VHH binders against p49116. Designs and how they scored, part 9

Target 1, 238 residues: p49116
Amino acid sequence: EGPLLSDTHVTFKLTMPSPMPEYLNVHYICESASRLLFLSMHWARSIPAFQALGQDCNTSLVRACWNELFTLGLAQCAQVMSLSTILAAIVNHLQNSIQEDKLSGDRIKQVMEHIWKLQEFCNSMAKLDIDGYEYAYLKAIVLFSPDHPGLTSTSQIEKFQEKAQMELQDYVQKTYSEDTYRLARILVRLPALRLMSSNITEELFFTGLIGNVSIDSIIPYILKMETAEYNGQITGAS

## First folded at step 12 (VHH)

Design j44
Fold by ESMFold2, fold request of step 14:
Structure j44 (fold): chain B 238 residues (1-238), chain A 120 residues (1-120)
Amino acid sequence: as target 1 above (238 residues)
Amino acid sequence: EVQLVESGGGVVQPGGSLRLSCAASGFTFDNYAMSWVRQAPGKGPEWVSTISWSGGTTLYADSVKGRFTISRDNSKNTLYLQMNSLRPEDTALYYCTRHGYSIPFKGDYSSQGTLVTVSS
């Protein structure tokens, strides 16, 4: 019943740690990335269709797609995050690591290729001037992907994905009626998300987590987090 | 001044049990999620378990699930780790870590650590 997403699900306001340091460091990058990840998980959790699938299915879906959601979030929030500045600092650090022989040349090449793909993806999304409604539906299409291995309830997940696709189509046709190919241009960007490595995303953005815990390991906790805990205080975050 | 002081470490035989405590002072303990982390000799830190500020949500590394239990007593400002069915690979320095005020799983203060040795 009703639309898959409401106006509440379109709002996606990322707040950055203040102030941005003159010299970027692992702590600032990890805090910024963590805020984006948790905002993305809170967004997914708030969707009634997602809630209807049950806790085990929720965990399985998020484990399968968190990196794609995170990458869409990076593209959407690239300006407020100063993402190009963050990536430049990482590239400079990697070049210094080559000089010091701290990392293997093969790994550094893989990481640099990933950064290049991420920058190209974000640039292509910026050129299309993707709006907040379009981003929300793209995230829903990615979240409700029935083709990941090991999922249960795939028929219901597919129905939710089809509903997201239909609502995106309706939105684009209404809002961009004179731009005949806009929907097609948007949708052809999505396959690039499957090329993004979650392992490398963790190396780039999540090095500073407690005890080297992986994002996969903390997903059940993130999905259970109370809104007050997420907002950074039990009572004073609002 | 934030202080975290652990106790309860020692030597136990395989299959034995041990209870670690972490006494907190200098901050409002029940506003913070807490974790246990261990570091085996010659290895990097390994996350073990996490408990939410209220104690309502817990999480465990696969290596300890079913054997270890994290808990907290907010009236005593104390974090606990009950360790059962101990194995030689559990031998490590164990310390508690406070999560950052606004950032789950980003630690801002850690205790010095207490050694747990599992051997016969």
Scores: ipSAE 0.412, ipTM 0.762, lowest interface PAE 2.2, mean pLDDT 86
Fold by ESMFold2, fold request of step 14:
Structure j44 (fold): chain B 238 residues (1-238), chain A 120 residues (1-120)
Amino acid sequence: as target 1 above (238 residues)
Amino acid sequence: EVQLVESGGGVVQPGGSLRLSCAASGFTFDNYAMSWVRQAPGKGPEWVSTISWSGGTTLYADSVKGRFTISRDNSKNTLYLQMNSLRPEDTALYYCTRHGYSIPFKGDYSSQGTLVTVSS
């Protein structure tokens, strides 16, 4: 039937909390990250192919891939978010936590390695100057991933993923016709997303959520949010 | 100006029930999603339940699902938590939290808390 994504799925406008504080803190980082996460969940919910899979499958898919979607969002919005500044502030906080004896050495090593991998991923995407259409199809490819354990309807999910891959290929070949290897360079970046730890992402970006609620727990609620409630929060209305 | 005042805590035997309420004032209550959070002695805060601004969507932690019911009456600016089949591990300070206007699950105002003790 028609294309997997339309022009409405290419628009991905993140609004940051204002004003940016002189010294970044956990609250600013958590609000910024939450805005990105909920924008990503709204984006996924708006896709007709996603809607066609049904509510239980939708929840399972997003639980399986939310960290990959979030990480793609970080790369796409890195300049708007001042992500390099946010990561520097997190590193400084980790150094202070060592001084205050609050974290184990093994955990700090895991977190620092994750930050390094995240920086490397975002830098590689910026170097390729990935455009909004390419990001939209990359997000669709990770969303419709049939490989995650516990999924049902994997045949239909695989068909949607293949459609996203085909449409990305067609777009890249049309738009970047002189760059024969662009699609290959883009696609080889995707496996790095599977190396990103969702629990470390929560520690880095989401420790300020109510009652230490996990992202897994809130996904069904976010996918069900009333349009008016969602629009007020996603558009950044005060 | 923004005020959240909870009540209904107390001592109850295992298997018993309590109903908590949280009275809101100083803001437009029906524009905000609300949560209940609990904190057991010596532990960090634990999210319990959330209700959307209209009441159309509810969400529960696995530890309370099927036993607790969150509700709201927007005409009275009041949030409720009906707690049934209470267990000793439900013993905690319970407080209500308003979600920030700009983002769900980021709390901006919390009540002081009401103590719930489940013991024989």
Scores: ipSAE 0.523, ipTM 0.808, lowest interface PAE 1.8, mean pLDDT 87
Fold by ESMFold2, fold request of step 14:
Structure j44 (fold): chain B 238 residues (1-238), chain A 120 residues (1-120)
Amino acid sequence: as target 1 above (238 residues)
Amino acid sequence: EVQLVESGGGVVQPGGSLRLSCAASGFTFDNYAMSWVRQAPGKGPEWVSTISWSGGTTLYADSVKGRFTISRDNSKNTLYLQMNSLRPEDTALYYCTRHGYSIPFKGDYSSQGTLVTVSS
């Protein structure tokens, strides 16, 4: 009953740590990435359809798709984050690590290929001029994926995904009525998200978490964070 | 100066219990989420448990769920870990870690650690 998303789910404003350091470092990158991840989790948690599935199902969904949501967030917020600058700094660091023999050649190749795929995805989304409504529906399509092993309520999840797809279609047809193929061009970008490695994303953006904990292990906590604590983490220390 | 001082470690038989404490000073304790981390000899750090700044949300590693309970008393600036049904594989140096205020799960200060030995 009613639309899957409301206008409040279109707003997706990332605030960066301030001030930006003279030289980009792992702490600034990790804080920036953490803010994006938590904004993405806050977004997902605010959706009534997501709330209706229950905590175990919610946790399973987000564990399966957090990297795809994060990658969509990177594309949407690439300018605010100065993502190209961050990735360039990481590439330069990797090249120095080769000279110092600190990483295996195979690992460096995997990471460089991932960075290239991420850059290509973000560039393709920018070239399509994806707007905030379209990003919100794409994130919903990714979030309500019924194909994760071990999910419960898969028929309800399918219904929510179909509703997100229909709402995207309706929006594109009404807003871009002169562009017959826009929906198809947008949807063909989604498979690239499945090629993104969560392990490499963690290495690029989330190094040195407490006790080497993975992002998928902390997701239940992030989804259950108290509103006051959540707002402090999202907006940063005052 | 930020200080985290832990206590309560020791030697216990399998199946036994211990309660660890971590006393905090030099910062506003109830503004920060806290974690327990353990490190067995010759191994890397292993996250054990996390508690939100208010104590309203807790999280546990799968290896300790149902046996360990994290808690805090913000009036005493103290973090606790109740460890029940201890096993030899729980033997490790246990320390508490403060989360960065703006970077959750990225620790900025850790205690020195207290040794827990589970032996027959």
Scores: ipSAE 0.393, ipTM 0.742, lowest interface PAE 2.2, mean pLDDT 86
Fold by OpenDDE, fold request of step 14:
Structure j44 (fold): chain B 238 residues (1-238), chain A 120 residues (1-120)
Amino acid sequence: as target 1 above (238 residues)
Amino acid sequence: EVQLVESGGGVVQPGGSLRLSCAASGFTFDNYAMSWVRQAPGKGPEWVSTISWSGGTTLYADSVKGRFTISRDNSKNTLYLQMNSLRPEDTALYYCTRHGYSIPFKGDYSSQGTLVTVSS
């Protein structure tokens, strides 16, 4: 059995909608978020170990961890996305809702705290200067988490997670030999992902979805389709 | 300017069939995935179906799967929705929407839609 990840899984290039408007509306935010979501999910799909789990298990895994993968993607792609600008726009949109008394005080607090957590997480990752390999392994660790309810093949999932952890460790030791505690500093960031609400993330970034579509409902389709099928331009995931 | 014009709606009995059309203009039609969305009276919009730019991929809501068929003719800049085995709960104003590069989001164009009424 070979390594869990290869160099092909390190590449994670997000293409943003262009041109970037002066005012970031809900559609732009949603489109940007959608591209990231697709990229993240197709990244997962490109992993042989992930493929080996079968479609049902794959779907279940992604449903369980899409928010964490998405958040890692936000951190990794923060610059190209102009994430700070996006978040500011989201806050502005939220303020409009507040003025219209559409949200309770408690809900406002929850949403604002979530935005804060997202920003802090991304800032913390930037401060750590996480590289592409480290992100790939972190995403794999998050993806192959056996501790979600309703999963099948949990033994295999756990094995894959362990492989991801080992490969990350080896990489960090090799690449950052002078920083003895880098691995620990990186891994201690993962719990923050579990504290983030997928529902709030969905509301913030995917408000522009048509109809009553949910991320949960879209996941099986994303895993089955090619990005190129959505438009005439080939965009996204390896 | 982007324009989407729906047609083909009407009154039909339960079990009947209708074919909706959406004429697109003002953009490169074959570069975009397209969707049908419907809105029943007093309810919010509901996603119905999506088709890729090439027509190679089609997606359906569970509520219409097996009964509705989405298709397109890129040479005519037209989107279609074949609706079979119609039910009263299918009664709604049907809209076609243009998508961006990824998963469906609310269209950037508002149209009048076409009304489908399923009633005995």
Scores: ipSAE 0.135, ipTM 0.554, lowest interface PAE 2.9, mean pLDDT 88
Fold by OpenDDE, fold request of step 14:
Structure j44 (fold): chain B 238 residues (1-238), chain A 120 residues (1-120)
Amino acid sequence: as target 1 above (238 residues)
Amino acid sequence: EVQLVESGGGVVQPGGSLRLSCAASGFTFDNYAMSWVRQAPGKGPEWVSTISWSGGTTLYADSVKGRFTISRDNSKNTLYLQMNSLRPEDTALYYCTRHGYSIPFKGDYSSQGTLVTVSS
């Protein structure tokens, strides 16, 4: 039928908590990350093809790929977020944990490597100068990945992914006709997303979660929440 | 100054009910999602429930689903927790916290809480 994505799906505007404090505490980081998470998930929800898969499948897809979507969002919104500053703050908080002997050496290494991977990924995307359309299609490709375990309707998901890939290809060919290898350079970055641990991402950006709450557990909640439910909220500096 | 003052705690028998209140001041109450958190003796904090700024969306821990109801009155700057069918394992210090977006994470403010004791 029609295209998978429209121009409305290209818009991806993140609003950060204001004002930005001099010291970025766990609350600020978590709030910022939460906003990005909501934006990413509600972006997915706005895609007709996504809606067509049904609630259960939608939830399963997002649970499977939220880390990748979130990471793409970090890359896309790196400037607006002052991502380098956020990551530096996260490292500082980790340093405190290290001093308190709360983490094993192996865990410290894993976490630091993860931060490095995040930074490198975002830098690589910036270097490629990925535009809003390309990000939208990349997010769609990531979202409609049929190779996650436990998914239903995998054939349909695969079709949507193929459609996203085709539309990306067409866009790149039309927009960047002089760069014949741009598509390949863009797509080759996607495997890096699969190497990143969702658990570590959650630990870094969502350290402030209470009790047994996890991103996995709140995904259905986020997907059901009306946009007005969070747009009306104002978070000040901590 | 941001203030959250919990009340309504007490001693009840198993199967009983209590209604907790959290009076908020020092900030624009309806700009924030709110949560109830509890801490039992010798245990860490446990998330109980979250409500969006408008009250249109609520979330509950599995341990309290079907028994507890979170609500708010923005005109009164007050958060509520109706607790029914109380169990001994519900015994804890209950306190409220505020959030930006409606994710149950550690808020930027907490108070002394109100004690709920469920015992025969």
Scores: ipSAE 0.290, ipTM 0.662, lowest interface PAE 2.0, mean pLDDT 89

Design j44
Fold by OpenDDE, look of step 13:
Structure j44 (fold): chain B 238 residues (1-238), chain A 120 residues (1-120)
Amino acid sequence: as target 1 above (238 residues)
Amino acid sequence: EVQLVESGGGVVQPGGSLRLSCAASGFTFDNYAMSWVRQAPGKGPEWVSTISWSGGTTLYADSVKGRFTISRDNSKNTLYLQMNSLRPEDTALYYCTRHGYSIPFKGDYSSQGTLVTVSS
């Protein structure tokens, strides 16, 4: 049947909005996050195994794991995004909300802890010096997770996940043969993704959506959109 | 300066049709996805439809799917919304919105809006 991923799935290039404002406003953050979300979803869509599951199953999978994929994307694109600066800006915006008494103390704590978890996760991935191949396989492992409720074709999803894991193992053994425990160190980071709230992530990065639109509700539309349809918008030319 | 000017709104009976237009200027129109959004009295904004820069991709809210058609003429820098089988619940101020390379539910620029009233 062939490998789950090819070299084409290793490329993961995020283009940031231009020009960068002097201060990172909510719109800039949301635009950046949206681009990453698109990139992540279209990456998933480019995997033949993903297409083989069918539209309904594909949508369900992405709905279940979009936060984890997005978080891995943040980690992978942290330098290009200036993630630390974005997170600092988010915190500053939250402080304004606090001053306006829009959030409870408990909610503030939850949100701040979430930001901390995001930062720590990304730092840990940077410290491990995860490369593009490893990120691709990790994203595949996360994408093809059979343990989410309500999924169909769980047996097939599990097979794809196993294939991703095997290919990652082969890659690590080949590329980092001198580091016997690298695979284990990498895989041990995945549980941290499950500790992060998708609701809080959505609140932090996607504030300002029109009406009551949720990431969950728009995922089917994102998966139907063509990347090429937005090429003229990448540079932010007016 | 970026400008979006809407037209075509009015009063129509249930089951009737209207066609909205949005004239764009001050930017390269065919570089941007465009959307229609609406806001009913006493309600928050609601996304209606999105079209890609080339028109090759169109998206619709479930509430208008099968009744509304979004289109564009890049040679005229104009966005359109054909609204058929109108219902009282379609009554709202309709806006056209410009999008960057982002999800189709948040624009970086919006117009003043045109009022659509569906009533017997």
Scores: ipSAE 0.033, ipTM 0.409, lowest interface PAE 4.2, mean pLDDT 87

